# VH-VL binders against Asparagine synthetase domain-containing protein 1 (ASNSD1): the designs that were tried, part 6

Target 1, 186 residues: Asparagine synthetase domain-containing protein 1 (ASNSD1), of Gallus gallus (Chicken) (q5zjn0r2to187)
Amino acid sequence: CGICCVVALSSQHTICDYFSKDLHCHLRRRGPDSSQQLIKTVSEPSYECFFSGHVLHLRGLMTPQPLEDVNNNIFFWNGEIFNGVHVGDSENDTEVMFRHLALCSSEADILSLFSSLRGPWSFIYYQASGHSLWFGRDYFGRRSLLWQLSNVSDGAFCLTSVSVNSESCNQCQEVPASGIFKMDLR

## First folded at step 28 (VH-VL)

Design z12 (from j4 with light chain T32Y)
Fold by OpenDDE, fold request of step 29:
Structure z12 (fold): chain C 186 residues (1-186), chain A 118 residues (1-118), chain B 111 residues (1-111)
Amino acid sequence: as target 1 above (186 residues)
Amino acid sequence: QVQLVQSGGGLVQPGGSLRLSCAASGFTFSSYYMSWVRQAPGKGLEWVSGIYSGGSTHYGDSVKGRFTISRDNAKNTVYLQLNSLRAEDTAMYYCARGSYGEWYFDLWGQGTLVTVSS
Amino acid sequence: DIQLTQSPSSVSVSVGERVTIDCKSSQSVLYYRNNYLNWYQQKPGQAPQLLIYWASTRESGVPDRFSGSGSGTDFTLTISSLQAEDAAVYYCQQYYSLPLTFGQGTKLEIK
């Protein structure tokens, strides 16, 4: 799958300035079966999130990404669950993981959930109420997830599952496969 | 064989404490979510607590702050520490195994009776 | 909390007859394509036993005469041909959200 999240903390530039056509093209190639985009604008605190999901259908019924629940949480999944949770015949990994995340009541629960998983994975999880962005990769780093953080005041934070040779990803580096990250957007 | 064997329980005065144990055998204990479910005499089932394989815990509202669930994966045992017991805590307590990654309970202990009475 | 209400609370049925027990949830327990509703059987003096999970999947070892159906907020446990050993209390249970909750139970007696 091609997954991308851009977070802008400043209104000096539109969030589209950080999402190049090349990046979009590479994301679509990674997940040619379905594409959708979502923008979340939060006034207090002030930030904007852009989500671009491109699905490669692996098993079960295809579900476009990202997923969004009634609490405005947003979820990307790029992986395959070999073990750790039950995936019904009519379900897919993304839906199952999103459900389990909804049942988590603490950071420890979230960590326990991902620690129990077997198989390649990377994910992006936005918690609306907590203004938090979770992301990470499996211990072996089998699914690529790159991050870029601009040191410029008008910059943005970007997560992407694809690497492109463009200005949008010139300083992109692989997220360390050392666990889960939580970013406070406040 | 696959089974859960419970121990502990008994008669205790209000405000007292008890510790319940549930020993698992015949399966990979560390892979399962474990729960305690209780049943007051002549009443229905009530979920009490649950614990992930990694140690994260959940509690019913009626027991929060008083009961503590824990597990020792090396001993294949789940525990329930019952503190500040009340008369309404009187019940048969069952340990139950959640299916791997799910919360439908496919294996149950034989039950342990806890009686809280002055 | 999700409340589960079963009906009837009790019923007496003859051997060989069809029995249906209903379970209604205060909110939907359907998440995308799966229902997180289970059924248990508890015989006198015994611990509960799992019959059905995910609304309609029969647990291994459970006789074919037991079946589950329904979706969203309305679920039904059916015994196609009641046997004497089926005398028990039956419970539905949801795990769509915490806390986990059970129905109040349905007592099934053999007439």
Scores: ipSAE 0.640, ipTM 0.867, lowest interface PAE 0.9, mean pLDDT 93
Fold by OpenDDE, last read:
Structure z12 (fold): chain C 186 residues (1-186), chain A 118 residues (1-118), chain B 111 residues (1-111)
Amino acid sequence: as target 1 above (186 residues)
Amino acid sequence: QVQLVQSGGGLVQPGGSLRLSCAASGFTFSSYYMSWVRQAPGKGLEWVSGIYSGGSTHYGDSVKGRFTISRDNAKNTVYLQLNSLRAEDTAMYYCARGSYGEWYFDLWGQGTLVTVSS
Amino acid sequence: DIQLTQSPSSVSVSVGERVTIDCKSSQSVLYYRNNYLNWYQQKPGQAPQLLIYWASTRESGVPDRFSGSGSGTDFTLTISSLQAEDAAVYYCQQYYSLPLTFGQGTKLEIK
């Protein structure tokens, strides 16, 4: 799958300025089965998020990404659950993980959830009420997830599953496969 | 043999405390979400608390702040510390196993009776 | 909280007869295409035993005469041919959201 999240904090530029056509093209190639985009604009605190998902279907029924629930939480999943969480025959990994995340009531719950998983994965999870952006990779780093972190007040933070030589991601580095990250957008 | 064996419980006065234990055997204890479910005499089932393998906990509203669930994976045991007990806490307490991430309970202990009475 | 209401509260049925127990949830327990509703059997003096999970999946070791159906807010446990040993209280349970909740139970007696 091709997953991408761009976060801009009070930027003078539109969120689209940080999302190049080249990046979009590479994301589509990674996930040709479905494409979807979402924009979240939050006034207080002030930030804007852009989500672009491109899905390669693996098992179950096709689930376009990102997923969004009634609480405006947003979720990207790039992985395969081999063990740790039961996935029904009628379900897919993305739906199951998103449901479990919704049931988490603390950071510890989230950490426990991901620590139990077996299989390759990377994810991006936006919690609307907490203004938090979660992301991470399995400890083997089997699914690529890159970040571009600059001065957040003057630029944008980008997460992407594809490496691209573009203005938006020319200095992207792989997210360390050392745990789960939480970014407070406030 | 796959089983849960409970211990503890008994008669206690209101405001008192008890500690329940549930020892697991025959399966990889650390891979399972464990729960306590209680049943007042002649009544239905009520979920009380749950705990992930990593120690994250959940509680029913009726017991929050009074009960504490914990586990020792090295001992394959889950515990329920009952403090500030009330008459309405009188019940048969069951420990139950739920697959990690799925809260259907496929294995139950034999139950431990807790009676809170003055 | 999600409330589960079972019907009937009690029923007496003869051996060999078909029995249905309904469970209605105050809100949907369907997430996408899976229902997070389970059924338990509790015989007198015993701990509950899991019968059905995910609305329709029979737990290992459970006789074929037990089946679960339904989706969203309406669920049914069916015993196709009642046996004497099926006398028990049956509970539905949801884990769509916390707190986990049970129905009030249905007492099944053998006529």
Scores: ipSAE 0.463, ipTM 0.820, lowest interface PAE 1.3, mean pLDDT 92
Fold by OpenDDE, last read:
Structure z12 (fold): chain C 186 residues (1-186), chain A 118 residues (1-118), chain B 111 residues (1-111)
Amino acid sequence: as target 1 above (186 residues)
Amino acid sequence: QVQLVQSGGGLVQPGGSLRLSCAASGFTFSSYYMSWVRQAPGKGLEWVSGIYSGGSTHYGDSVKGRFTISRDNAKNTVYLQLNSLRAEDTAMYYCARGSYGEWYFDLWGQGTLVTVSS
Amino acid sequence: DIQLTQSPSSVSVSVGERVTIDCKSSQSVLYYRNNYLNWYQQKPGQAPQLLIYWASTRESGVPDRFSGSGSGTDFTLTISSLQAEDAAVYYCQQYYSLPLTFGQGTKLEIK
C-alpha cells in the first residue's frame, strides 16, 4: 500500500502544495486498487493534515484507506497480520487494527497492541481529540515508512511509505524501526 | 494439555485481601489477552478485568481501584489481587483466555471460590 | 456500557425439539463486517464453555446442532434438536466495547 500523511502548522501555502505529483504517482503505483484523499483542518490548535491512501488488496474485502471513525480518528495500515489479532474471513487487517485502536484508552494500550502483533507492518494513526499523530513500523522494518524530519513551524512534516527523489522528499529518511512514535500536533 | 489451573481463593473478612493465580499450560501464554470473570452464587457472569500480552490492563467499574490484574509471562501465570474486599465480591472467579487478539474466551479455568463474610 | 438482554430467562423443552434463545444489545455490536457477540454454555457445576463467536462462527468441537445468527443488536442462538446434555445456562457476551458484558443468562431445562 501507499500511505502518506502531511502535517502543516502554519503556512501561506495550501496543504496540497506539500504533496508533489511525483509522490502521488509513486503512491498510486504501490496501491493501484483504490485511492482516497482526506484533509483535516483544525483551527485550535492550528494545523492541517493531508492524508492520501492507495490500497493494494491482500486479503478479505478491500476497503479504501484511510479509515475514519465517528471520533474523527484516521488510520492507515500497511501490513499483514500473521498473529497477535484474529482477522476473520470477512475482515481485513486495516479494519481489525482500527477497531482495536478504538478500544485503546491509553498510550500503554496502544503499545501493548502493537507489541502483540506478528508480521510486517507500518501504520499512521491520527487521534483527533488528542491532536496526536501516531506512527511506526515493526521491529524488523519490513514495511517502509519515511519521514521528513524538520521544524514543523518552518514547513510541513511528511510521513510516506514510498520514497521519491524530489525536492519535497530530499531529506526523507526511514522511520527507525525501534518502536512507536507519537507526535503532539499542538 | 491446554488448560488453565487456578488457585488462591478462600474465605476472607470484609476489607481483607486475596490473591488469585491462574497458571496456563499447553499454549503460548504470552500471546493471549487474559481475563477474570466472576459469578456470584446463583447469578450470571460478570467480567472483572483483562490484561493484554504487553501488560496493559482493563477493569470493570465495580472493581476499579480495588483489584489489580497482572501477569508473569515467564511463569505463564495471570494474577488477580483483590483488595478492600466487600460482601458483594463473593463469587466464583474464573480466569479465561481470549483468543489471539480477541475477547471471546475459548479456554476457562476451573474457578476459584472467593467468599467475603464476617 | 452495552447491556445485553436475553429472552427467555428460562425455558423447558423436550428432547428433539428446536430451541431459540435471543440476545438483544442496547447498541449495535457490528463493526464494519463483523459482529462481536459470543455465546457460552455453562452446565451445572462447570465453567462456561464457548459455543459461538462472531455471532455465527461455531467454536471447534461444538456440535452442529448449535448455531448463531443475527447482526447489529439482535442475535439468536439456536439448538436445532435439543439433547439431554444441553441442559445448561446460556450467556451471550459482547466485546464491541469495554467493559465486556454478558447477558443475564437463559436457563434451559429438559422436559
Scores: ipSAE 0.699, ipTM 0.880, lowest interface PAE 0.9, mean pLDDT 93
Fold by ESMFold2, fold request of step 29:
Structure z12 (fold): chain C 186 residues (1-186), chain A 118 residues (1-118), chain B 111 residues (1-111)
Amino acid sequence: as target 1 above (186 residues)
Amino acid sequence: QVQLVQSGGGLVQPGGSLRLSCAASGFTFSSYYMSWVRQAPGKGLEWVSGIYSGGSTHYGDSVKGRFTISRDNAKNTVYLQLNSLRAEDTAMYYCARGSYGEWYFDLWGQGTLVTVSS
Amino acid sequence: DIQLTQSPSSVSVSVGERVTIDCKSSQSVLYYRNNYLNWYQQKPGQAPQLLIYWASTRESGVPDRFSGSGSGTDFTLTISSLQAEDAAVYYCQQYYSLPLTFGQGTKLEIK
């Protein structure tokens, strides 16, 4: 799966400044079977989030990403759950994880949910009510997630599952597998 | 055949501690979510705590920070450690099994009474 | 927290009658196409037992006179032909979000 999230915290830069045609092409190569893009524009506090997901269906029915729930939360999942949360034989890891994240009502709930989760994974979770962006990787970093930190002082932040050899992505680095991160968009 | 058997209740003074146990038999305990639900005398049901099959724990607001749920898959047992007990913690405590990867409870223990009084 | 309000608080009815018990949620418990709402029966001196999950799915071994309906915020448990052994307190419970919560209960008595 190819996933990308771009956050613009100020009016100085727009989503278009950071989502290039080259990045889009690389994301589609990872997931050519389905593409879905969502924009969340919030005026108070002021920010924009752009979410782009590109899915390769391995067999049978496919689940487009990102997922959005009835509370306007947005979820990307790249991985598998071996243990920690029950995933039935006919169930999809992404939908199951999103359901259990949606069940959580506090920071402690979210941290506890991931604390004994087994399997390779990376995720991006936008929590609308809290104006929060959560993201991270499993302890061994078995699924790709990169961030671009050079633009944070300019009011922009980028997460992506792919590395592109372009000017916009030359500064992308692996998100450390040392924990789960929360960005307060307020 | 399939059952949850509880133990560990009793009378304890305010500020005291108590440990409840719930032993499972007749099913693959490690595959199920487990919860504790309590019922004060003459009152309704209140969810206390839950634990995922992988060990992630969650708590009701009234017990957060004072109670700890845990599980021991080798003994097929779920525990509730009750600390800093208050009079309002007096209740019948039930353990319950979550089924089908969710938090609806299709199997319940017989209940264990906890009384907190001086 | 999601509050569940049941009505009536109690009801006294004769064997063979139809009984309805309502549960109203302070916010929707519909997630995609599923309603995260259960019903339990608690007979005097006993632990609760599951009757209905997913708002309308009857648990194995539950008599077909019990049925659940509703969606979103409004749910109903119906007993179509009451029997003497149905005297109990009935609770709805949501598992849409933490903390899990129960309705306050509806006491059903046989007269």
Scores: ipSAE 0.321, ipTM 0.749, lowest interface PAE 4.1, mean pLDDT 84

Design z12 (from j4 with light chain T32Y)
Fold by ESMFold2, look of step 28:
Structure z12 (fold): chain C 186 residues (1-186), chain A 118 residues (1-118), chain B 111 residues (1-111)
Amino acid sequence: as target 1 above (186 residues)
Amino acid sequence: QVQLVQSGGGLVQPGGSLRLSCAASGFTFSSYYMSWVRQAPGKGLEWVSGIYSGGSTHYGDSVKGRFTISRDNAKNTVYLQLNSLRAEDTAMYYCARGSYGEWYFDLWGQGTLVTVSS
Amino acid sequence: DIQLTQSPSSVSVSVGERVTIDCKSSQSVLYYRNNYLNWYQQKPGQAPQLLIYWASTRESGVPDRFSGSGSGTDFTLTISSLQAEDAAVYYCQQYYSLPLTFGQGTKLEIK
């Protein structure tokens, strides 16, 4: 699965200033079965998020990514649930995880949910009500998630599941598997 | 600097063959979907063929079995082999790049005229 | 195959006026939350140029006066303040399923 999220924290810049077409093509090659892009533009506080998801469906129902719920939350999932949360034979683990996240009322609930999981995973979760971006990997780091921190002082932050042969991706580093991260978009 | 440059058009007899070429520069060609789109004189656009980055090919109904799309990623070039040509194949042929690994075309070649007549 | 029907076939409009071009699909082109419908502009003697993808997302560099709307089977391209350089033929195109198909085109002329 190819997944990417770009955050722009300034109204003077657009997502297009930070998202390369070459990166998108590498993402698409990884997940040719479905492609979906979503843009969230928020005026107060001012930010813009771009979400691009590409899937090759491996299990259960066909589910495009990212998912969005009625509260405008956005979720990416790259993983498998072996234990810790029930996933029925006809269910999709992306939808199951998103549903459980929607029931969380606190940061502790979110951390507890992921601490209970067994299996390889990485995720990105945009929580609209809190203006927050959550992301992370399983303890062993079995599913790729990279971040680019060099542009954060310029008001840009990038998460991606793929590494490409380009100067824009030479600064990408693996997100540590040491925990779950929260970015406050305020 | 990002461009598609086409070649290989011309006049050909019915039943004849022709190969069109489209050379890409300024982007990572191997990562993109590519298509051919044609436009008969005074008419609208018709999708002819497409090729995925991995090489899977697809064709419009009017050209299936007669035309073959291919790509050479080492040469950054996509080709259209036109066989068993008919008068109704007379058109301007455009190559087009599928943006972000999709079938919306954000970059077009200049067009190559193919004329099929006796 | 999915058929796209554009209306009107041609229109003549004065500079500064608003114009709308409709595209009707024989089948829905909505999958999950995205409409797989694009708009192109083709000026005389030129190759087509992408204006809008996913029904409503403007391509980089496209002026704000161009907007796309609609969902499912009914789509509209709007030019809110016509400029002389907008004289062209406009095409919708679906990529919900293969084979890809275009509308028949709408010719926009300046009165």
Scores: ipSAE 0.000, ipTM 0.480, lowest interface PAE 14.7, mean pLDDT 80
Fold by OpenDDE, fold request of step 29:
Structure z12 (fold): chain C 186 residues (1-186), chain A 118 residues (1-118), chain B 111 residues (1-111)
Amino acid sequence: as target 1 above (186 residues)
Amino acid sequence: QVQLVQSGGGLVQPGGSLRLSCAASGFTFSSYYMSWVRQAPGKGLEWVSGIYSGGSTHYGDSVKGRFTISRDNAKNTVYLQLNSLRAEDTAMYYCARGSYGEWYFDLWGQGTLVTVSS
Amino acid sequence: DIQLTQSPSSVSVSVGERVTIDCKSSQSVLYYRNNYLNWYQQKPGQAPQLLIYWASTRESGVPDRFSGSGSGTDFTLTISSLQAEDAAVYYCQQYYSLPLTFGQGTKLEIK
C-alpha cells in the first residue's frame, strides 16, 4: 500500500502543497486498487492533517484507506498479519487492526497490541481526541515508512511509505524500526 | 495437553484478600490475552478482568481498584489478586484464554470458588 | 455497556427436536463485516465451553448440529437436533466493546 500523512502546524501554506505530484504517483503505483484522501483541520490546537491512501488488495474484502471511525480517528495499515490477531475471512488486516486500536485505552495497550503481531507492517494512526499521531514499523522494518520534518519555517511533518526524488521528500529517512512512535500535535 | 489449571481461592471474611492462580500448559501462553470470568452461585457469567500478553490490563467496573490481574509469561501463569473482598464477590472464578488477538474464550480453567462471608 | 438479552430464559425440549435461542444486543456488535458475538455452553458443574464465535463460526470440535446466525443486534443459536448431552446453560457474549458482557443465559433442559 501507499500511505501518506502530512501534518502542518500553523502553516500558511496549503497542506496540499506538501503533497507533490510525484509522491502521489508513486503512492498510486504502490496501491493501484483504491485511492482515498482525507483532510483534518483542527483549530485548537492549530494543525492540519492530510491523509492519502492507496490500497493494494491482499486478503479479505478490499477496504479503501485510510479508515475513519466515529471518533474521527484515522488509520493506515501497510502490512500482513501472520499471527497475533485473528483475521476473519470477511475481514482484512486494516479493519481488524483498527478495531483493536479502538479498544485500546492506554499507550501500553497499543504497545501490547503491536508487540503481539507477527508479520511485516507499518502503520499510521491519528487519534483525534488526543491530538496524537502514532506510527511505526515492525522490528525488522519490512515495510517502508519514511519521515521528514520540514524546516522550522514550514512546520510540516510527513510520513510516507514511498520515497521520491523531490524537494519535499529528498531528505526523507526511514523511520527507525525500534518500536512505535507517538507524536503530540499539541 | 492444552489446559488451564487453577488454584487458590477459598473462604475469606469481608475485607480480606485472596490470590488466584491459573497455570497454562500446552500452548504459547505469552501470545494470548487472558481473562478472569466469575459466576455467582446460580447466576450468569460476569467478565472480571483481562490482561494482554504485554501486561496491559482491563477491569470490570465492579472490581476496579480492588482486583489486580497480572501474569508471568515465564511461568505460564496468570494471577488475580482479590483485595477488599465483599460478599457480592462470592463466585466461581474462571480463567479463560482469549483466542489470538480476540476476546472469545476458547479455553477455560476448571474454576476456583471464592466465598466471602463473615 | 452493551447489554445482551437472551430468550427464552429456560426451555425444555425433547431429544431430536430443533432448538433456537435468541440473543439481542442493546447496540450493534457488527464492525464492518464481522459480528463480535460468541456463544458458550456450560454444562452442570463444568466451565463454559466456546461453541460459536463471530456469530456463525463454529469452534473446532463443536458438533455440526450447533449453528449460529444473525447480525447487528439479533442473533440466534440453533441446535438442529437436540441430544441428551446438550442439556446446559447457553450464553451469548459480545466483545465489540469493553467491558465484555454476557447474556443472562438460557437453561436448556431435556424432556
Scores: ipSAE 0.681, ipTM 0.876, lowest interface PAE 0.9, mean pLDDT 93
Fold by ESMFold2, fold request of step 29:
Structure z12 (fold): chain C 186 residues (1-186), chain A 118 residues (1-118), chain B 111 residues (1-111)
Amino acid sequence: as target 1 above (186 residues)
Amino acid sequence: QVQLVQSGGGLVQPGGSLRLSCAASGFTFSSYYMSWVRQAPGKGLEWVSGIYSGGSTHYGDSVKGRFTISRDNAKNTVYLQLNSLRAEDTAMYYCARGSYGEWYFDLWGQGTLVTVSS
Amino acid sequence: DIQLTQSPSSVSVSVGERVTIDCKSSQSVLYYRNNYLNWYQQKPGQAPQLLIYWASTRESGVPDRFSGSGSGTDFTLTISSLQAEDAAVYYCQQYYSLPLTFGQGTKLEIK
């Protein structure tokens, strides 16, 4: 699956500055069977988040991403759960993880949930009530997640599962597999 | 027979420690979530702690930092380490099994009494 | 934290009568199409036992006279034809979010 999140915190830049045609093409290549895009515009605190998900059917029924729950949280999942959280035979890893993230009440709960997960994964989780963006990847880094750090001083932040040759993505770097990250959008 | 058998309770002075054990039999322990629930004398039920099948742990506010839940899947046993005990921790402690990937408790241990008094 | 408030606190009822116990949640416990609310029975001197999960699903072995209903914030446990062995304290519990919480209990006595 190809996933991307762009956050605009400043009036100097828009999501279009960081979501290039080349990036979209590479995301579509990774997930040609379905595409979903969501924009979250928040006035207080002021920010805008763009979410783009692209799904490939390899096995069974397609589950479009991102997922959005009744509390306006947004979740992306690239991966498989081998152990750590129960996933029934008729259940989907993305939906199960999203439910257990929604169960969490604190930062410590979220960190604990991921601490014993087994399997290849990367994720992006927007927590609406906390104005927070959580993201990370498994200990071995088996699923790609990249960030664009050079644009944070300009009020923009980008996460993507693919790397492309474009001005906005030329400085993309692998998110370290050393931990789970939180960005406070306030 | 599907059951949870508890041990490790008793009388402890304030500031002391205890370790409670809960041994499972008759089911695949490693596939289930486990929890501890306590009940002070004459009072209602209070969730204390929970542990996912993979070992992720969560705690009620009144016990965070003092109690530690753990599991040994090879021994089919869940533990609760109670540290820095206070009089208000006096209660019957139950272990309980969470079923089908959720936190509803379909199997309970018999309970073990912890009394904290000088 | 989600608070669960049960009513009544206590009730005394004759065998064969119908009784209802209410549980009100401080927040909705409905997530998609499921209500994350359970009911337990605790008989004197015993551990709690699961009666109802997902608000209305009876646990295996629970008699048909027990039923659960409600959605969102308002839930009811009904015993349609009370038996002597039903004397117990009844608790609701939510598993919508951490920390998991119980109602304060409703004591059911046989008169």
Scores: ipSAE 0.330, ipTM 0.756, lowest interface PAE 4.0, mean pLDDT 84
Fold by ESMFold2, last read:
Structure z12 (fold): chain C 186 residues (1-186), chain A 118 residues (1-118), chain B 111 residues (1-111)
Amino acid sequence: as target 1 above (186 residues)
Amino acid sequence: QVQLVQSGGGLVQPGGSLRLSCAASGFTFSSYYMSWVRQAPGKGLEWVSGIYSGGSTHYGDSVKGRFTISRDNAKNTVYLQLNSLRAEDTAMYYCARGSYGEWYFDLWGQGTLVTVSS
Amino acid sequence: DIQLTQSPSSVSVSVGERVTIDCKSSQSVLYYRNNYLNWYQQKPGQAPQLLIYWASTRESGVPDRFSGSGSGTDFTLTISSLQAEDAAVYYCQQYYSLPLTFGQGTKLEIK
């Protein structure tokens, strides 16, 4: 599936400045069966997050992404769980992982949850109550997750599962598979 | 026979350590989540720790940093290492099986008493 | 942490009567369509035994005189025709979020 998150920490920039038509076309190619987009605008602390998810039906059942829960948390999952948490034959990895993340109360809980997962995966998780963005990929990096760090000094941050290349620009880089990351949006 | 059989426990001084064991039989242990639940004398139940089938561990606030849950799927056994014991850790300790990929406990061990006393 | 408060703390009733035990959660334990709330029975000198999971689903082998109901923050265990062997302490437990927590217990005695 194609997933993207753009964070704008500066009032001088909008999500339109960072979400190109070219990126949208690449994301939709990865997940043509369903698309969902969410914008979270928070005034204190001040930030804006754009979430775009594009899903391909593999079983005839789909879970549209992103998922949002009753506590306004937002979750993207691109992957499969082979071992580590139980996923039943009729269950969806995205929904199962979101439930287990929602069960966690601390950073240590979240880190422990991922430490024994087996399978290819990448994820983006927005914790509304903590104003936090969590993201990462499996230890071997078998599912793509890219970040664009060159715009962070300008108050923007981008995560995406696809790369958009021009002949003149190589700014997106693979997120390291060395761990999971937390960005404090406060 | 589907069962959990516990061992370990006993009398220990404050600051001491113990290791509790819980041996499973009659089911595919490696597929289940496991927990420890304790009950101080005359008191209610308190969740102590849990471990996912893949080994991810979680702890109650009162024991975090002092207790360690672990599992050996080859031996069908879950363990609780109790370190830096305090008088308030005195309790009956139960191991419990979480079934069907969730944290409801459909099978319990017989209990192991831990007494922490000067 | 989610606090579970049971009422009453104890009750004494006659065989054949109907008994209700309430469990109130400090926050909702409803996640999408499921209530993450269990009930256990603990007889004197024994380990707890699961009665009800997902608020209302009876565990295998539990008599149908036991039923669970409720949603969100308010839950009830009902014993519709009390038997002598039902004398025990009853606990609710949530598994909505860590740490997992239990109610303080309700002691049920037979008159």
Scores: ipSAE 0.203, ipTM 0.706, lowest interface PAE 5.2, mean pLDDT 83

